# Ledger of designs, part 25: VHH binders against tRNA pseudouridine synthase Pus10 (pus10)

Target 1, 373 residues: tRNA pseudouridine synthase Pus10 (pus10), of Korarchaeum cryptofilum (b1l7a7)
Amino acid sequence: MGKPVDDLLNSLMNLLDSETPSGGGCHLCDGLLSRELGKMLRKALSELEGVELSSVKSGVSLPAILIEREDRIRANHNPPKMRSLKVTLTRLLDVAISSLTGLKVSQEPDAILIFDFERGDVKLELAPVFIFGRYRKLQRGISQSRRKCPECGGRGCEACGWKGKIPQGSVEGIVGEVMREFFSAEDYVLHGAGREDVDARMLGEGRPFVMELLSPKRRSADLREVESEINRRAAGLIEVKNLEFSRREKIRILKERSPNVKKLYRALVEVEGGVEEGELELLKGLEGAVIRQRTPKRVLWRRADITRLKRVYEVNFRRIDDKKFELFVLCDGGLYVKELISGDDGRTSPSVTEILGKKSFCSELDVLEVMVE
Below, E stands for the ipSAE of ESMFold2; O stands for the ipSAE of OpenDDE; V2 stands for 0.75 times the mean of E and O plus 0.25 times the DockQ between their complexes.

## First folded at step 7 (VHH)

Design v06 (from u01 with G54E; framework vhh_nb_b201; at its last look DockQ between E and O 0.17; V2 from the best seeds 0.00; counts 0 for: pae O 8.5 > 2, placed apart)
Fold by ESMFold2, look of step 7:
Structure v06 (fold): chain B 373 residues (1-373), chain A 121 residues (1-121)
Amino acid sequence: as target 1 above (373 residues)
Amino acid sequence: QVQLQESGGGLVQAGGSLRLSCAASGFTFSKYAMGWYRQAPGKEREFVATISKEGYTYYADSVKGRFTISRDNAKNTVYLQMNSLKPEDTAVYYCARTWLYGSKPEYFDYWGQGTQVTVSS
């Protein structure tokens, strides 16, 4: 069946002829447009089945031969009213799709229908959905980003659905899988305002993030229900809150604001030879200090070997027992607190080890707050 | 004994302002961080703002840009200036003391009795 499309095609071809002064569409295209247009419109309607959209935009790709013919006509005749065939066709396809579907045409559409006249095909590209929120990591051993698939080492295989990554064990995967289901998305990418080590917890009010949901067939959902389901499935591991619909620009803003963020850390520090309450008072010497920190040895495989200057603003501590104390540090983002404690064999100075005169190391690390300077 | 006494609550129209005060006694005020929490009926107590002993501030997302926490160590008082108030800000507001700067409620060891803030729509 295709009669409503055929009626529209007749109207469209008449309008195309009137807007192409140099001889109508058939002469320019040698009949290509009329033969393929109906097929492609029906294909476009098929591509839209089962997809929730409010708006659309058309894209047009023409064969080189048509572009070449149009350029030759323009060069030889230079008609003052000749419009680009691509522009005219795009405009008319926008009207046709809107008429057939009821979707609005938008410069920021939910989807783009790409009409490829060279192949006689139509492809649907769905705009991502962006969701802002904050996450907490309540246990250690959870990465922010998805881990490589252990079966294929990242190459892609049946076990991982050919993505090369698995959802288990990461904030991105645990949160993203729930969101993927609610929005019927193909995939997801978590964009965080910084990240914490795998063996660190992320506590307090949580770390800001934006989840980018790719090729979503649904664009609406009750975010309270999404939040509840995430927190139910991730109970004891991850919590999210303050979910709200967002835009791609929020990702840029999160990344631009990151250098101005202070962080509050809790570290459990173990001291070789033991530590007494009075010795801990020496650590107040870190308040206001600029820490000269060469790239830690443990991250050299992925970071340039440079020296960074980072400030410590406030220090608090609480002795636990003869060998352990808690250290609380308010500092610049980007300071590696494990090495602030260990000294990293002199690559970080001043350090807790240096100040106490005793080998010290961080056995547990928590990010308590990600906060503004 | 430690005492925290909130004041300055009341009824205000949406878009209006209030300033809460918390007078502290029974401890060396300048050695502690202070914070504000709030609790609406039927909801859990939620973090609003905290200020460290050195004056560094931190706010919940819901109040950033609208609320300002400050302290006056000479008067042993912490303040919460609340601007551009919304009906969602309606709650009992609690002043709290902590030895640790941050939002985690288990680090707060003394709480005031609270002051009611009601924002009409």
Scores: ipSAE 0.056, ipTM 0.608, lowest interface PAE 7.7, mean pLDDT 86
Fold by OpenDDE, look of step 7:
Structure v06 (fold): chain B 373 residues (1-373), chain A 121 residues (1-121)
Amino acid sequence: as target 1 above (373 residues)
Amino acid sequence: QVQLQESGGGLVQAGGSLRLSCAASGFTFSKYAMGWYRQAPGKEREFVATISKEGYTYYADSVKGRFTISRDNAKNTVYLQMNSLKPEDTAVYYCARTWLYGSKPEYFDYWGQGTQVTVSS
């Protein structure tokens, strides 16, 4: 690639000279560009090796002194044809890189080549890849997000590969590790449409999520294969489906919609002192009810202490025995169903406990459906 | 007491049709979704079709286009029209009750005793 680069370099230099006010060379840069541009271009090309990209954009960082000089010239002489050196250089580099690599120049590029002329270095920043899908959590005891590394407590250590987190036992980890491999990514972040407790199953069509893959060297993969591999490795713990390439905006959409999405829950409820069949009919009073729910005690360590209003739309139940019944609740997203049952010492009202006049608690919780319109 | 009673099963030749019925009692039929499952010998019970209280239907891929689930709330009955039957459709077919909001149900709380469907080659 030596000859083409040299030719291009000469062309670039000529162009730079033609666009500078002095016409006879870049007096502004005092030869900096001529000295550094060649090696920087070569470095840029080397950085792109082995990286799958469809588009690229150049970023330019100039020494402060050049910027000051430029500003001074502009202020004193205001030459009509004087373009910003940074802008001009960026454009030229874009053209050069495109010509050399065949990559498309885009304002939303797969990667940014940062040409640092102060340091004489080039850095490649890879845009993340986003994958949308749905996951089902079929077994209890699986966290949505990666857990803190037990050895370092989240600080990062050798044992956790300096991530501060461990993938095992989490939806994020199970899915993310596979995706990371397929895309040769440095790391990953799962963005879920809401959260569920570790002990809750996520069933039905599953919870929507976006996986953000950080610094991926590969940007294409057969998502069917990815899906299959995830499901295989998950060994029945979780399941993913409907994987598709997505964008960052999808994360925002998922997060914004999550509180407004109706969810169907199944809860196994145990009642102190027992429950009669006829008493369960009282729970129909929850239908259409607005629940006043102060932040549950159990989550105060991570949530603001506020009171939320959430609506219950439908309630169904099935008595199992003298002490247990299944409760089905269609309600607003973000309603803490466990506390809807227990009352959380009066922090949630109305509650199953309050309605029955007996202490009740949720022994099992499942998300059956997330009602996505 | 909740009761589900299937009927209409039998022996049929490949390419033939059968219509299964499930009579429900002991609950307000119109408030529940109904479904059909089947279990072949030596195989796990598998989902066939479901119909919500609103009339939305969902089918397993294996029966889509061939089977039709319907309901008559006045008769407290759910039906499964099975067309273009194949030997692989041979199974005991079970009627089940569920709570469904227009999505695929994964939970059924009551089941019938089942009716045998045999499709000969």
Scores: ipSAE 0.013, ipTM 0.359, lowest interface PAE 8.5, mean pLDDT 88
ESMFold2 (binder alone), look of step 7: mean pLDDT 86; pTM 0.873

## First folded at step 8 (VHH; framework vhh_nb_b201)

Design w01 (from u01 with L100F Y110S; at its last look DockQ between E and O 0.64; V2 from the best seeds 0.00; counts 0 for: pae E 3.8 > 2)
Fold by OpenDDE, look of step 8:
Structure w01 (fold): chain B 373 residues (1-373), chain A 121 residues (1-121)
Amino acid sequence: as target 1 above (373 residues)
Amino acid sequence: QVQLQESGGGLVQAGGSLRLSCAASGFTFSKYAMGWYRQAPGKEREFVATISKGGYTYYADSVKGRFTISRDNAKNTVYLQMNSLKPEDTAVYYCARTWFYGSKPEYFDSWGQGTQVTVSS
């Protein structure tokens, strides 16, 4: 690639010189561009090696002194045809890179090559890949997100591979580790349409999510194979379905719609002092009720302390024994169902505890359906 | 004994309409949610629609906007109005009972024998 690159560089330099008003070389940069451009371009090409891309864009950072000089020239002479050095250089680099690599130049590129002329260095920033899908959590005890490393508390250490998080025991980890391998990504982030507790199953059609793959060296994969591999490795703990390539905007859509989606829950409820069949009929009073729910105590560490209004639409129940019954609740997204049952010391009203006049608590919780309209 | 009996199936041209009925007996109909599933030859049984005891409805994406599930508690009957039918809708349609509002087969405890729906091109 030596001769073609050199020829191109010469052409670019000639073009650059022709665009400078003074002729005879770039007086503005004092030869900086001629000295550094070749080296930097070669560095850029080396950074692109082994990376799957369809498009690229150049970014240029110039020394402050050049910007000041340019401003002075504009202020003093105001030449009508003087283009910004930064803009001109960016355009030239885009053309050069495209010509050398065959990559398309785009305003929404797969990667950005940052040419830092102050430092004389080039950095490659890869755009993330987004994968949309649905996950089911079939077993309890699995968190949605990766947990902080217990050894470093999230700072990153040798034990966690300097990630600050551990993938094991989480939907994000189970799914993300496989995707990371397929896309040769540096890291990943799961964006879920809402969340469930660690001890809750996610059933039905599953929870929508977008996996963001950070700095992927590969951008294509057979998502059927990815899905199959995830499900195989998950060994019945979780499953994913309907994987498809997506975009960042999907994350916003998922997050915006999540609170407005109706959800169906199944809860196993234990009642202190027991519960009779006739008493359960009182729970019909929850149907159509607006629940006032102050932020649950258990989540105050990560949520603002506010009161939310949520609606319960339908309630069904099945008595199991003298102390237990199953409760099925169709309600607004974002309603904390465990607290709907316990009352959370009066922070949630009405509640099962309040209605029955007996302390009640949720021993098992399942998300059965997320009703996407 | 719980009994579910489907009716209303038949042959219809593409773009046509059909209304299925499911007559329920042997239980308090108003306390249960009802659903429709379908199974095409060589394919797995798939969810079509469900209606809660209170009348809330949920549809598969493939039938949304075309099919309408409804119920008449006085007649112990659940209905499936199918409009703008497509050849892809050809299947045996099954009525099912569930204690709660859900889309998965495992949520249903009773099934009908099914009624054949055939949509010709």
Scores: ipSAE 0.260, ipTM 0.695, lowest interface PAE 2.3, mean pLDDT 89
Fold by ESMFold2, look of step 8:
Structure w01 (fold): chain B 373 residues (1-373), chain A 121 residues (1-121)
Amino acid sequence: as target 1 above (373 residues)
Amino acid sequence: QVQLQESGGGLVQAGGSLRLSCAASGFTFSKYAMGWYRQAPGKEREFVATISKGGYTYYADSVKGRFTISRDNAKNTVYLQMNSLKPEDTAVYYCARTWFYGSKPEYFDSWGQGTQVTVSS
């Protein structure tokens, strides 16, 4: 008896032969398929070792000479049932891989095996895993996205493992490194429903995000365990919750809705020249106001210089001492609250500075809720 | 002085509906935000819904589209309409108030005694 791969190869060649009206063997391929298919099929099985999958799909890349030869046969003989060699071979490889591995064939597979007959090679492409959750940022000084590697400026070097980015100091890095380990992924990308300044906290129920895990060798894990480990390693810097498996469509939904959500902020406001309780009552004039806000000077390097109209819905305040008060603002997403307070030299109007008639600035900012509704 | 009294809890079949009420007294109701929170045995108290003094609402992900919070300032009452109930909604439901708006229970300074909601399969 022959080896299971050899037996399958014989069956594939017989089946392919039955689909050629010219009869006998694979004359179209000039022997290419018989010489390379067995080697490539064994390579495919090797690529699947140690990878958790429920489904696969095959892809085929053929040399141009075979495609041209097939085109000439079709042009000269016009056989009514001649499928392309690529389509036929793809179908046969799907059956073969499924037979040898027990994996399902799917049009939305966990992995694609690319059989490159030009190079005699097989490559495995793994579909990403998506995990939805909410993050809180409990301390200031943490960015959302990973920072560029300082040694190479993003080019990739030995110090950063050739990724050009470092995981330290970011929500993406802190969360992503744990998830990378659980899913044996090569890399990760955090997709957030908006973002907060590095010096702001993100509190409340947290900011929605989807983590995209790239080339994951595992596709399942206990997400309660993942959540627990993230929160343990984050050591009070950040916190995640409500982890659930998701899909790429969730990213589009989060990005589409992010500019239209309401935000609740807490700001610590310092007032030059001091502030009395009675003066704070003037701030009720912000309730229901439409704020004309030109792009703040501090973000011009990354935002178009335009004027935005944003609404403040509700305001609450509490005096702390003769120079400070807390301001709570429910407003449209995209309103820059620091500049709502400072006025940004007249680029934001109305503003706290304008209403009080005293220079005011935001010394601490917290996002208390991101209201995705 | 501040008093919050929940009512409307009970036993209901999965897929059913229930409306909770919270009658408030001892303060100027229209100046405060109100919220509903729940606690299942052995779990932390969790956010369900909140409504600002001006009527703006926010919901936990798990109840969005199924629950509706509302308020009637003339009756000093906040409501929680609960539709399409699931067994996972089983908990003691608490009414709460705060002078500002937020989802964390620590932001609320007054709480009701709670009302039991039990959703059977």
Scores: ipSAE 0.384, ipTM 0.773, lowest interface PAE 3.8, mean pLDDT 86
ESMFold2 (binder alone), look of step 8: mean pLDDT 86; pTM 0.886

Design w02 (from u01 with G54Y Y56E; at its last look DockQ between E and O 0.14; V2 from the best seeds 0.00; counts 0 for: pae E 12.5 > 2, placed apart)
Fold by ESMFold2, look of step 8:
Structure w02 (fold): chain B 373 residues (1-373), chain A 121 residues (1-121)
Amino acid sequence: as target 1 above (373 residues)
Amino acid sequence: QVQLQESGGGLVQAGGSLRLSCAASGFTFSKYAMGWYRQAPGKEREFVATISKYGETYYADSVKGRFTISRDNAKNTVYLQMNSLKPEDTAVYYCARTWLYGSKPEYFDYWGQGTQVTVSS
């Protein structure tokens, strides 16, 4: 095998010629297959260098003129066994690539090799890798998604590698950069089961997420090592656990389930005009209450303006000083706790502001637990 | 004086069951959430389960489907039913009281002295 591509090409061309009438080479394709196939197969092998794969599939793009010629032959001759050129080429290329590389052909492949016969080029498309896990945010000021690059405001510049985003200061960026390195990926997207405000901590057992790794040249890694490295680099800021390989469908499942769990919150509440311990006892009136909450003003730009009914199950409090107290609320998922406190100008009732008769607002919010059934 | 006393620990073979009890005194039991933690030799104390004053329950992933926390306010007692026990469940089990429902140790203001559970292979 000094030239195994050439040997395979000879066999493939003989097979393809046996499917068409003899005489002057390939009249359907004007010799396209003879001229380009070997070059494209070698380019395909080059595209696979340094890429970890178990499976592959071929894709074929043909010039419109060949498709038209094929259609005319069918219309004029109606040959009983004429198979689509595209389908036949795809099948033959699958066999060729598998023979040359040892990769399995799959309908859900790790990669697709697209043979563009119009341009004479081959492109490699890598399937993403999905990693499920849980994250905690141990400090405030950490967004879930990557933030805009402060030097260019999101436009892209040399400082951000022209992506317009920076990895620092977000769960996506901090976790994603480590995973990108382990999987030799081009980029990443974090899909969270809900999200918390940037100024809130996410504690307890953590929020479920799936990291989507884009164009990964590696598909295997020891996830315990990945987890350990994330936690080392993110020490004190973010913690991840329970990493496992996953699939795209997990993203849909996570987003469908997340609103249906109860949450335990801690809120630091500031009361205009101050508050005494005796006044705080009025807050027990929230225990067991159904909160009528119209869509908060701060989220109207992305939420329908409707009224939601959410239950508060438990309320505890601890006065800190003459103007501040801590509020601990066990409630339905989807309740906006900042507005439970402020009242949102009457759009949330009952509220802490309403019960105390004093303007109150949430200055700090923690998700202490996500309570699953 | 707040007191929490665990009982029901012991030696059991893998696949077996135990029921832990925690008798509480010195406070109005029905007004507080209760929880169970465990600590194996050489390991950090680990959350097991919690139950709110209204009966809402929350479990560590490692025990879901095998352990059940419950409470009897008339007897001032919280229970942990442990089924399908594994050797890795071997630990000292602690009962704890909390002023708020949750899993973090800082939310628990009183702890029992613990009861030993040993699961043999």
Scores: ipSAE 0.000, ipTM 0.334, lowest interface PAE 12.5, mean pLDDT 84
Fold by OpenDDE, look of step 8:
Structure w02 (fold): chain B 373 residues (1-373), chain A 121 residues (1-121)
Amino acid sequence: as target 1 above (373 residues)
Amino acid sequence: QVQLQESGGGLVQAGGSLRLSCAASGFTFSKYAMGWYRQAPGKEREFVATISKYGETYYADSVKGRFTISRDNAKNTVYLQMNSLKPEDTAVYYCARTWLYGSKPEYFDYWGQGTQVTVSS
């Protein structure tokens, strides 16, 4: 690959010389480009080895002194044909890289090559890969997100492989570890359309999510195989379906729509002092009700203390025994259903506790459906 | 108390027809979707059909075109018309109540005792 690079380099240098106002060499760069460009191009090519890409873009960082010189020249002479050195160099590098690698130059590239002429170094930044899908959490005790490493508290340590997080016991970890392997990614982030509690199942058609794969060396995979492998390894804890390649914008859409999405919950409710069948009919009063819900006490450490208005649309129930009944609630996204039941010491009103006049609490919670329009 | 009572099962020859009924009581029938499941000996319980509170219907592929689910809210009854019956349709058929229209078993909260349907060759 040596001959082609050298030929191209010579061509680039000639082109640069031709574009300089003085016609006699790049007086502006004082030989910097001649000295560093070859080395930097070779470095760039080496960085691209073993990385699957379809497109690339060059970024250029120039020493401040060159920028100052350019500005001075512009201010004093205002030559009509004087293009920005940075812009010109970027364009030339794009052409060079494309010619050498066959990669397409794009404004939304799979990777950016940053040419730092001050340091004489080249860095490769890989764009993430996004995978959309739905997950079901079939067992309780599984968190949506990876948990912080208990040893380092998120700082990264040997015990967690310097990630600061533990993948086990989380949807993100179960799914992300498999995807990371398929895409040879450095790390991953799960973006869910809302969140469920650790002790809640996610059933129905599943919760929509986007997995962001960071710095992937591979960008293509058979998502059917990925899906199968995830489900196999999950061993009944969770399952994923309908995996498809996606974009960053999907994350925004999921997050923006989440608060407005209706959710169906199933809750097992225990009532102190017991509950009669006739008393449960009182809960129909929640249908169509606007719930005033101050941030639950249990989540104050991570959420702002504000009062939210959420609507309950439908309520159904099934008495199980003298102390328990099953509650079904269709409500706005973001309503804390456990607190809808308990009342959270008056922070949520109306509540099941308030309506029944008896202390009630949620012993089991399931998300049955996320109504994504 | 919520009660679901199936009826209409029996012995029928292949190619024949049966109509199952499920009488519901103890709840506001019109507010719930209803469904039918079946369980053959040695097999898992499988979804047959469901009808929403608005009358929308969904069928298992195995019964599509042969079975029809319907409901009469005035009578608090859900029906399953079964035509072109096959020996493979032999099972105990269960009526179930569900809040949400769908085929997922976890959506159903009450079940009947079931009625036996036997299709002879």
Scores: ipSAE 0.006, ipTM 0.291, lowest interface PAE 10.6, mean pLDDT 87
ESMFold2 (binder alone), look of step 8: mean pLDDT 86; pTM 0.882

